# Miniprotein binders against Uncharacterized protein AF_0758, part 17

Target 1, 276 residues: Uncharacterized protein AF_0758, of Archaeoglobus fulgidus (o29500)
Amino acid sequence: NTMTEDMKRSVMSQSLEQSFKKIQYIIHSVSFGEVPSQAVEIELQGGTLTLDKSDPEFIVAFVNYTETNPSNLPCGRVPNSVPLCINLSTGRLYTACTHTGYNFSACTLNHTIGKIVYRYKDWFLTLEAGSVFSKYSNQDYSKLLYEPRILYNATLSTPGKRFLVMTIPLLDGELSIGGSGRFRFVLNEGNSNVSLISVSNLGQDFNDAYVILRGTENKDAWCRFFERSGDVFNTTLDDTKTSYRRCSNSENAMASIKLSNVHEIIVIFRQVLFST
Key: E = the ipSAE of ESMFold2; O = the ipSAE of OpenDDE; V2 = 0.75 times the mean of E and O plus 0.25 times the DockQ between their complexes.

## First folded at step 12 (miniprotein)

Design k4 (from j5 with E15A F25Y S29E A60M; at its last look DockQ between E and O 0.80; V2 from the best seeds 0.00; counts 0 for: pae E 2.9 > 1.5)
Fold by ESMFold2, look of step 12:
Structure k4 (fold): chain B 276 residues (1-276), chain A 86 residues (1-86)
Amino acid sequence: as target 1 above (276 residues)
Amino acid sequence: SDRYEIRVRTNDPWAARYIALEIQYLAYEMGYEVTIVIEGDEVRIRFRGDPDELEEFLDMIRYIAQWFARRLGKPEITVTVHTEDS
């Protein structure tokens, strides 16, 4: 009957959510452990689990609204960044910039980071950018189950200054499994890079900085996460630069970084390789 | 509920930042609201709870500190607890 089916679906979802928390933990720990790989065993209960390397893209952009040539920006102050043109309305990146519409020169830290998706009927469970989301296809919103590794509630002893640390896994390799029963796959460490950015060293060469997740299915949940971190992130946007007034109305999940409130920004991309 | 301050001295300002991030995540997972202040190489975590909640939280913080000590070669990462008057 419907009551017993609802109870069984609740148990299934709880089991899969716990499995995704285990995967999240292993992703966090595999890149720096003395054992650079770890096996995972999971029961899929009739669903599919796939690695999708096509989206989302995670972008941290340090923008200059008046410089017409991105190559003139001092991108050495943003280690590992690339001088590119960003369209703040769409999140798309280009090699040349005309500074018309919503296109601006930026020093960018960007990667297509991928996602792990479990699908069963109308239910999706997604791991992306170190976060786990649950969504039903008939709903506009996702539920954030497990937060990303982004520091948002710490202050310096000097009032009003925070540290922003973002640790973002890059999901690579191969994973496509489905059916009933137990399945095993392996996570291996890959390359990592760290970008240490002193906000005072940015000077007047950058007007604003943005964090953007382009192509996420979980935009509303990301926007709520950014709002929760409001001492560091601003989800009220300048519509003359982005065409939107709010994260919730934008094409992509995006927030500006409150550079006046932040002393240092650390961006860590950690590659994790899936194999079966 | 009593007020406690947990102090993690790392002897490395960069380690303090990473440990603060892990403690933030741990607090979220355990359902605790905390205030985290970084003073150079020391992470200070202000926590309200009973002694059982404190001990559970401390055990996990000590585990995190030991992991970083081993991984970063910083064996002098120490965890202490102080009671604050309320």
Scores: ipSAE 0.403, ipTM 0.722, lowest interface PAE 2.9, mean pLDDT 86
Fold by OpenDDE base, look of step 12:
Structure k4 (fold): chain B 276 residues (1-276), chain A 86 residues (1-86)
Amino acid sequence: as target 1 above (276 residues)
Amino acid sequence: SDRYEIRVRTNDPWAARYIALEIQYLAYEMGYEVTIVIEGDEVRIRFRGDPDELEEFLDMIRYIAQWFARRLGKPEITVTVHTEDS
């Protein structure tokens, strides 16, 4: 009865995708202050739905290639940033820079943002950084089902100068459900961190800016997303700085922000607390 | 003409940025290609579509605007539409 099983799986997958769309919307509503608390009901016909708070990490780094001491950087120009050393190849952050490899001083906006994962056999449905991805274990690629809430298709009054807004939900709390039936969990608003960055104010103290998703299993899809936003993001990398030439070949999903094309950058991290 | 310019004025530059974000996402979901320009507290959207599509899009924009108005303490948010000359 392979056909029936396939049909059932197809119907189930479609239903779950729609559910994740709803969850994405609710997360947005809660995380960005639309609703302080919202209950979510989901129907499962097998599989498991879990919150993984360990990965991925979302990093926005404004880098200086010459400064060896991050503390010397004017991180005040990047509100809520922390002066750290970043290895642009691995995405790892350190309190001090070494004089080796691809380690550079940076003002960093970094958070472990987590992900919601639905798993059914070899099929994974993931929500991370506000995006929804679908992947089969036997495939080398993920499919971006629903785009994140990142504004990249907007310009300021000055022609050619774009406005970039990144809204990133920080998933926290607890969520672990599985089996068949209707399940209910609650999303609550948590803390928020906002950084308003004027590119013109950065001056010469920063050479490049990078967006890095460290530890994502959907790197290929993220790279494609950045490529589609080519006016704002550059997926071609300087291999003297990152050891990689392209996002697709990098260890992490990674793109540089085209600071020459962007006038204003807003990065918003908002915590969403899961509870059952 | 099937080309329109939608203008949303919020009296709050911050609100304008959020509205722009939501409009972009809305356009994506509806399958519309739009160009968004933000000037201070005003969002300008270039829209291409037929009158029915425009009306549907506008209804959603108005909804977003109303939501933000309520959240932000009822700032004056106006939505206007201009037909672009062909």
Scores: ipSAE 0.405, ipTM 0.736, lowest interface PAE 1.6, mean pLDDT 89
ESMFold2 (binder alone), look of step 12: mean pLDDT 81; pTM 0.783

Design k6 (from j5 with E15L Y28Q S29E E56R Q66W; at its last look DockQ between E and O 0.23; V2 from the best seeds 0.00; counts 0 for: pae E 6.2 > 1.5, placed apart)
Fold by ESMFold2, look of step 12:
Structure k6 (fold): chain B 276 residues (1-276), chain A 86 residues (1-86)
Amino acid sequence: as target 1 above (276 residues)
Amino acid sequence: SDRYEIRVRTNDPWLARYIALEIQFLAQEMGYEVTIVIEGDEVRIRFRGDPDELERFLDAIRYIAWWFARRLGKPEITVTVHTEDS
């Protein structure tokens, strides 16, 4: 029984992992408008598959450590950004800065992006921010199965300079299915938001830039992804600004963007609508 | 299989850079190996395949270029294909 149960779990996990890879691909296809509406069929072996719109939040923040009023920042240099106060220890955003502890004025690009979660007993399979993670609740690690569309030109850059493109799906609509058997749902193209940031145009008005996933259950996997992308991300943090020395010790998955290594940053949020 | 060079001309050298990255990712999703070079405002993609594979790849590249041009309010982006002399 134990050997048979292990084989059944392995076959189930492989099948569902491949289904999530297909969902990832379909999200990409719908987001580009290549096929603006596409049906998905998935076979479930028990458990539940739900769209959770409450978290995580994806945040790109261009921070000024000395400006006390976010409204004084030249947020026009970060198109589509909102002047807000960010607490770099918690990742929380406020309309006004108290300027105590780890609160700083920032031009902020942020959305609650949601996630698709398959839950079966102690096993979680999650699609969030365009990436797919596998985690067991008794473990403190997530396994990154399929990477997000966070791209940089490792081989095409001018020496010491790169461009960084972050394409983040915003998951909306309705999805809640459970049990065993074949289930069908539809993905539709929604709205999109594109922000092009020239790093040279930021000037002295911004000290650092951060990428933060707030409320993810996959923090360690995100931290390892950022660390592996060390040409453009720095997972060593300034604890006087964040209260942490490393992404792995932080409350949220967070990294600074190596602005000395990056010439242009492009942040794209693409809405995808789930329906049954 | 034939050798082709696909050229995506933009009016913005920075637009060329992020279009190149999207094309690289697209090629991976379609199972194609490509070599990408950026020269000024033009992306040059070397591709080897049959004519049907080329047409599928070109269609996808045209959608990417059109998407960026429309969503960013940029002027016309041109996609052309050139055969390499064997």
Scores: ipSAE 0.027, ipTM 0.484, lowest interface PAE 6.2, mean pLDDT 83
Fold by OpenDDE base, look of step 12:
Structure k6 (fold): chain B 276 residues (1-276), chain A 86 residues (1-86)
Amino acid sequence: as target 1 above (276 residues)
Amino acid sequence: SDRYEIRVRTNDPWLARYIALEIQFLAQEMGYEVTIVIEGDEVRIRFRGDPDELERFLDAIRYIAWWFARRLGKPEITVTVHTEDS
């Protein structure tokens, strides 16, 4: 019975979405030091739930368009950053810059953050960078179900000066479950890297700042998210600095930070360890 | 008046930022539109709603404050509410 199957799938999908909402909450709680360890129980009626640690990569890059040697950049102004060369078109990072193309010196905050993926037939439910996405394989778009915990709708005491806090869970460990039944896994707090950036201290040494999700399958949804956060992010790109004019057309989910509107930026990478 | 300003004093600028993030998330989940201002260790939230909505929102904020206070050993976190008409 096709109708029965459809109804079953609908109920299952809703249940799983709620489960992912819970997982998102727990990951956040652990990642922010609220809870050092927490067990998660999930009920599956088929499909597989796995941790993929290979993608995506989350990159925050403060770029200088003229400096050819990244080591000359004052990366101390971006705590815990690494001086690297970034290709703003591909999102790839290098230890040295070439003098051609879209390669620029940058102070980078970059981590492979991974994702949790539930797969059932042609349906994918993904948690990455604190966000939850839904996608069908036959569709070329993803749906953002739950937004990441990124603070962008906040200002400092000075009007118009926004405060941006990006909290990015770095997923690590092991998770691979599948089939039908109730499954249990544990989340533990790991290491954290925090960067407090005062935009006023950047000076003229940095021209632009970019947020890049490299290797995501939900680029379209991320671009829409950045667009909705237009006060702090710009999805219109300079095609002289990158081969793309818009996030939607770019290889990666990519937006520039409106440094003129943001006074303080905090980037937090928090490791969350999965175990069964 | 249906306009309120909620103030959360944390005595820690970093904690203030974390709490602000949580409050934003909470507001989104509850369907409230809020404006958040961070000044040092204090978070100020402009809230519009009826008294019942305010109380629900405050309870949630108080819980967040309590949680952080308990976990971080900072019981000095305080939550106050002010009417904008006053």
Scores: ipSAE 0.531, ipTM 0.809, lowest interface PAE 1.1, mean pLDDT 91
ESMFold2 (binder alone), look of step 12: mean pLDDT 82; pTM 0.806

## First folded at step 14 (miniprotein)

Design m1 (at its last look DockQ between E and O 0.59; V2 from the best seeds 0.00; counts 0 for: pae E 2.5 > 1.5)
Fold by OpenDDE base, look of step 14:
Structure m1 (fold): chain B 276 residues (1-276), chain A 92 residues (1-92)
Amino acid sequence: as target 1 above (276 residues)
Amino acid sequence: SDRYEIRVRTNDPWEARYIALEIQYLAYEMGYEVTIVIEGDEVRIRFRGDPDELEEFLDAIRYIAQRFAKRLAWRLGKPVPEITVTVHTEDS
């Protein structure tokens, strides 16, 4: 019975969405160091829930378009960053840099952050970078179900100046469950990397800053998210620098940070360890 | 509905940023539109709603404040600091 199957899917999907909301909350709590460990129990009626540690990769890059040697960049102004060459078209990072094509010197904050994926037939529910997405295989778009807790747009007492706070969960450990029944896993706090960046200290050594999600299946939704945060992010890109004019047309989900509107940037990568 | 300014004094500028982030997300979850300003260790939230909505929001903020106070104490190895939450009514 098609109707019965559809009804079953609907009920299950609603339940799982709520579960993912809870997981999102727990990840947030762990990421902020509020809770060092938390058990999660979920009920499945089919499908599989897995941790994919391969994708996506989250990159914050402060780029200099003229410096050919990344090691000459004052990356100390971007704590915990690594001087690398970045291809702003592909998002790939290299140790050596020649200013050919779309390769530029940058101070980079880079981590493969992973994702939690629930799959049931043609339906995908994904948690990545603190966001929850829903997608059907026959659709060319994803739906952002729950916004991430990685973007904070607080203003300072000085008009026009904002805080940008990004807390990005780095998912690690093991998670692979499937079938029907109740499953329990534990989330534990891992290591963290924090970068506190004063934009005023960047000076002229950095021309632009970019946020890039490489390898995401939800590029379209990320682009829309960045667009909704247009006071902080610019999804219109310089095609002479990135090869693309818009996030929606780019290989990766990417946006430039409007440094003129941001006073302070805080980037936190927090490892969250999954175990059963 | 009335306009309110909620002020959260955290006694730690770093903690203020975290609390502000949490409050922003809380507002989102609750369906409230807010404007958040951070000045030093103080988070100022402009909120519009009725008294019941305000109270609900305040309760949630107070809960967050308590949690972060405990965390701050743990992080700094000091006694639990006082985080104060005050409300001011703004003229319409």
Scores: ipSAE 0.340, ipTM 0.687, lowest interface PAE 1.9, mean pLDDT 89
Fold by ESMFold2, look of step 14:
Structure m1 (fold): chain B 276 residues (1-276), chain A 92 residues (1-92)
Amino acid sequence: as target 1 above (276 residues)
Amino acid sequence: SDRYEIRVRTNDPWEARYIALEIQYLAYEMGYEVTIVIEGDEVRIRFRGDPDELEEFLDAIRYIAQRFAKRLAWRLGKPVPEITVTVHTEDS
């Protein structure tokens, strides 16, 4: 009885993890496949699969520590960015900046990106920002199963510096299914925003750049991902600016971008629409 | 194990940048450590392995390059462009 239950649990987890790998692949391929629409079939095995559009938020912020009015920043050098005030301790964004505590003017690329969550009892599989995580509700730790499409280990031969690309899916539409049996849904391509940033053109108008995931339940897994890209992302933080010394102790998953090592940054937010 | 350099020639420096992203992720999925250098419209991937691993990786890269070319042609309403994949042994 217990042996049979363990075997079913192992088969279920492997099957669902593989299904999430397929979903991850299809999400990425919707803008790069031969057609912009693809169907997915999944066996839920008694769990639920939902699209949660409320969090997390993915933020790329180019910060000036001394400018008191965000609107004075040359945000044209960060295409599609919005001049806002960012609190580097909480990741919250405001239209006005008091320059008190951890509030600073920034040119900000940000979206609430959503997540797909499979729930079965105390086990969660989550797809967010193009990554897949596994977590049990009684644990603080998440396991990164499949990495995001963030290119951090490529070098432009001229000038011999890194090239960073972050491709972040925005999950939209409707998905709420559950029970036993086979379920089908469709993924469709939506709009995309592409921001090309030449680091040399930023000049001295920006002191630091940050990547922040606000509202993720997978903070420690994101921090470990950023640590593995040590030439591009720095998870050691300035606590006078952020109130934290490292990503692992921060409220949100947060890393700075090592602008001295990077020549070019591309940030792509790509909408993917779920329907049944 | 031998050291190889795989060269992917594209038609546009932007194509090279997007294909490099796909190749880095492919290498991650296959469990390969790679070094990627982009020079103009060419992606250079340095890889260490045996000939069977090289052939597996090359086949996957060719598939990704062909898929990318077809998608680009579809978006532009134009004929599928040719993307060239070649290999060079570095220990020579």
Scores: ipSAE 0.475, ipTM 0.761, lowest interface PAE 2.5, mean pLDDT 86
ESMFold2 (binder alone), look of step 14: mean pLDDT 80; pTM 0.765

Design m2 (from j4 with E70R R71W; at its last look DockQ between E and O 0.45; V2 from the best seeds 0.00; counts 0 for: pae E 2.3 > 1.5)
Fold by ESMFold2, look of step 14:
Structure m2 (fold): chain B 276 residues (1-276), chain A 86 residues (1-86)
Amino acid sequence: as target 1 above (276 residues)
Amino acid sequence: SDRYEIRVRTNDPWEARYIALEIQYLAYEMGYEVTIVIEGDEVRIRFRGDPDELEEFLDAIRYIAQRFARWLGKPEITVTVHTEDS
């Protein structure tokens, strides 16, 4: 019965979405807590769950529009950063700038952070950058189910100091499971780094700061998330620097925003290792 | 309603910034409206509620603080509560 199957799909989707919320919580708990390892049990209900380590890439770039050699930038002011050339149209990084219209020198914090993907027929659940998304394969947008740990002080409603913290899990290890029973895998804490950035200490050596997710299937959902925080995340871009005016466009699997009105930035990349 | 100030003392100003934002998010998730002030390595959170709500909120804050301190390998973060108008 089609009505019965529709009800089963709804119950299944809610169950899997709840399981992904638990995975998100456990990723955070392992990254933060005394428990370096935690087991997760999940009922896959005929789908597959895989770790894809190839995408997306999470990039925080402090850009200088006039410096032609990235090596001349004072990247020591952005701890753990690497001087690279960034193409703001594509998010691609190079060791040297070929001065096309969208290549700029930057001090860059970047990692390929990976994603966990559950697939059942035409339905996908994805965990990437600490966020959970739901998408059907024939849709051109995703639904953001559970938000990332990208936080700023919202009680500051007037001018003052604003602090931004981005805690981004790096998903590594191995995970490839599927079937109709219950499955178990383990999440282990890996290495982490903390970058403390005082925007005032950057001075006039940098023009703008960007946050870019490159290689994401969830760009419109990311952009919608950033738009909710419009005083920190500017989703309207200068097309002379980026080739487009919006956080995303149909040509690239990328979401890009400028940071604004932030005085201190803390970027934490935390490795989380999957094993079976 | 009773007014309280919760004080979270860290070991470094950046730790205070980080934990203040985690507490702000916690308050939002629990449905509490709070005002947070950061002074050096200390976070001060003004809270309105009854003693049971305060204890619930304090327990959650202590849990976050303890996890964070252990992650950093540092001494336990001190959480205290003060009444503002009693």
Scores: ipSAE 0.438, ipTM 0.756, lowest interface PAE 2.3, mean pLDDT 85
Fold by OpenDDE base, look of step 14:
Structure m2 (fold): chain B 276 residues (1-276), chain A 86 residues (1-86)
Amino acid sequence: as target 1 above (276 residues)
Amino acid sequence: SDRYEIRVRTNDPWEARYIALEIQYLAYEMGYEVTIVIEGDEVRIRFRGDPDELEEFLDAIRYIAQRFARWLGKPEITVTVHTEDS
């Protein structure tokens, strides 16, 4: 064979990245309302493609630093939110809040969104929260290949108002493919959970808002993504509230939403069902 | 003419904002040049391309608009297109 092992690997990786791009597109199409159902065909030359429904968890938390009882929060101002206690250091959620340490009352939008993972030897391609990442096991960093649908009006002509829209696919169903050959699976549209949040309506009842990806293996890449969106996200953290000073040092990928710079927030969780 | 104005009439400013960002994203992915303006509950998109490209873009917009309206339990979002005068 005229190709070196490195060349073969490069060709394979490019092919797989293209496949993931296609998968991402189809997920977006189904998840974000373009089509209700779509079949996907992929060719694998080894490795495994699996749906992991256990991680990551996507959390949007509107936090009050003084209220000890989450039930006292006006969570109606955050539609579809649940009053819970959140540990901003670990990202864990609790029903009760003692307001000690890094535990705070919050109205939370919380979903385990899952991920699609392709694994071949020490190389991983991951689709989570609408994003695609590439990572080698021996590296401590991931590469963001395709960005999520976390959008804001940086360039749109909207006088005096900035809005943030997060559309997050919730992956469900079953997917487990391995080996060599052509494989087919189907994506179907599931349920959606939409939250329309007016920041002006939050008033003094909420001090800060956080986006947290808990259990992601691509924390570094997420942090960089948030940093690139510095108009709406702050990756510098208050260590008295989160135990961390920066997203990059945090246990989870996390950033605060600049509520002073964002007037409206739309959060959409859209279920996508995988089947073979 | 290869210049068009697409108007998306939504039910409220929330829908308008969502649709505007989605359209911007779509335009980027599809490689189309657009200018988007939000006026209240209406989104106006200036589009430059041939009729086939326009139709493809319109289809995508219509699908997004229709689905989003259903998600929110809102009335239909209408999409119209006008040829811009030179």
Scores: ipSAE 0.321, ipTM 0.709, lowest interface PAE 2.1, mean pLDDT 90
ESMFold2 (binder alone), look of step 14: mean pLDDT 80; pTM 0.776

Design m3 (from m1 with W14L Y18L; at its last look DockQ between E and O 0.31; V2 from the best seeds 0.00; counts 0 for: pae O 2.7 > 1.5, pTM E .783 < .8)
Fold by ESMFold2, look of step 14:
Structure m3 (fold): chain B 276 residues (1-276), chain A 92 residues (1-92)
Amino acid sequence: as target 1 above (276 residues)
Amino acid sequence: SDRYEIRVRTNDPLEARLIALEIQYLAYEMGYEVTIVIEGDEVRIRFRGDPDELEEFLDAIRYIAQRFAKRLAWRLGKPVPEITVTVHTEDS
């Protein structure tokens, strides 16, 4: 009887993982602008599928370690950014900077990007920031099933120059379905923010740049992705700036990396609206 | 297996970078290893395979490049660019 139940769970999980791969592709197709709208059909065999708009937050921060007033930073060189104080230990943002502990002035690109979560008993399947993760509630770690749309392994023909492109969907609208049967919902494109950043044009006004996912249940999986993705994502941090030396720490639901060896950065946030 | 260089010329450098992202992901989905270099508004993709694999990959690149170029030009309020895709065997 246990063998039969294991086979049924395996078939169900494979079916849902395939459905999330399809949803990931459609989100990218809508968010990148290939199509403005697309319908999705999913078959559920129990459980719930919901849009959670409260977490995570995706942050790109260009940091100056010595400037005490964020408003003095030339944030116009980082299009769409806001001058804020960032705590590099926690990823929290403030309007005023005390420059105590791990608080630093930064030009920040930040959005609460949301996630799609399928829950069935102790199994969770999550889509966030364009990636799909699988986790069982009794485990400390998530498994990365499908990677985000981030280009990190390409170069410019100008010697030694690299570029980074990050496309991050912002999930909005409404989705809450559950039970068994076939369900249909629609994804529509929304507003977008495009930031093109030339690192050479930043000058000496910034010391380091960070990418932070705050409020993620998948921090260890994000860190493994960043670690294996090349020398653009530096997962070894300076603990005098962050309080820890690795991409994640046990005290926060957060993944943090430092950008290195990159000369051009394109960050695109595209709203994707769910409706039933 | 022969070495090929696929060149995708776009309307501007931003478009080239976005199309390069799509081509890298396409290669990943199809199980091909590629190296990508950007020169101005041109994407250069180094690919190793046989002629049938090249034809399959090239057809897919033309399809996504044309669709994305139209949509991106529409978003930016620009005329739709002519995306040209050429193939070179062995460096000249």
Scores: ipSAE 0.536, ipTM 0.762, lowest interface PAE 1.8, mean pLDDT 85
Fold by OpenDDE base, look of step 14:
Structure m3 (fold): chain B 276 residues (1-276), chain A 92 residues (1-92)
Amino acid sequence: as target 1 above (276 residues)
Amino acid sequence: SDRYEIRVRTNDPLEARLIALEIQYLAYEMGYEVTIVIEGDEVRIRFRGDPDELEEFLDAIRYIAQRFAKRLAWRLGKPVPEITVTVHTEDS
């Protein structure tokens, strides 16, 4: 019976991983405006699939370490950004900035992006920020099954220029299915927020830029992903600016962007609406 | 010649970048190797393939252009000029 259950679990997990791969693809397509609407059919043999809109939060912050008033920052150079105070240790954002501790003025691009979670017993399959993760409850690490749509070597300009493109899906709507059977839901294109950031235009008004996933359960996997993208991301943190020295030890998944290696940053938040 | 330069004029620098990304993805999906250069509001795509492949790729680009034009108009809250797609043969 244990073998049979394990076999069933294995088959089911493979099927679901494939389904999530498809979902990921659709999300990416929708994010670029390729597919405005698409239905997804999945087969479940137990477990639950739900949309959690509460976590995680995706933050891109351009930080000035000396300016005490975020409103003094030229956030126009970061389109669609909001001047806020950010605690680089906790990832929390504030309207007012007390220049104490690890609180700094920043132009922020921040959204609660949500996640899709499949749960079966002790196994979790999660889609967040365009990435798919697998985790067992008894493990202290997550496995990145499918990488997010983050491009840092896109040949979009003259040779030698590097672009960082981040496409982040904002999951919205409703999704709650469970049990055994075939289920159908629809993904629709929603609103988008696009930020085109010229690094050369940032000047001295910004010291560093950070990507932060706040509230993720897959921090370890995100940190590894950033490390693999070492040309663009730095997972070693300045302990004078944050209480942490490394992404792996941080409260949130966090990396600084190597602005010296990036010519242009494009951040795309695309709302993806789930409906049954 | 099997080498072509496709030019997409978008009338908006941001739109140019978004279209370029989508075209890059499209090329990848179609199995085409392309070089994309963005200059201001213009996307330049170097394409290598036969005339049939070119036509297929162009059709896809034109479709993308139409969609982006509509979205651009919506974003700006006003009508915008049509996104134009032109093709030039490169001399080897």
Scores: ipSAE 0.350, ipTM 0.690, lowest interface PAE 2.7, mean pLDDT 89
ESMFold2 (binder alone), look of step 14: mean pLDDT 81; pTM 0.781

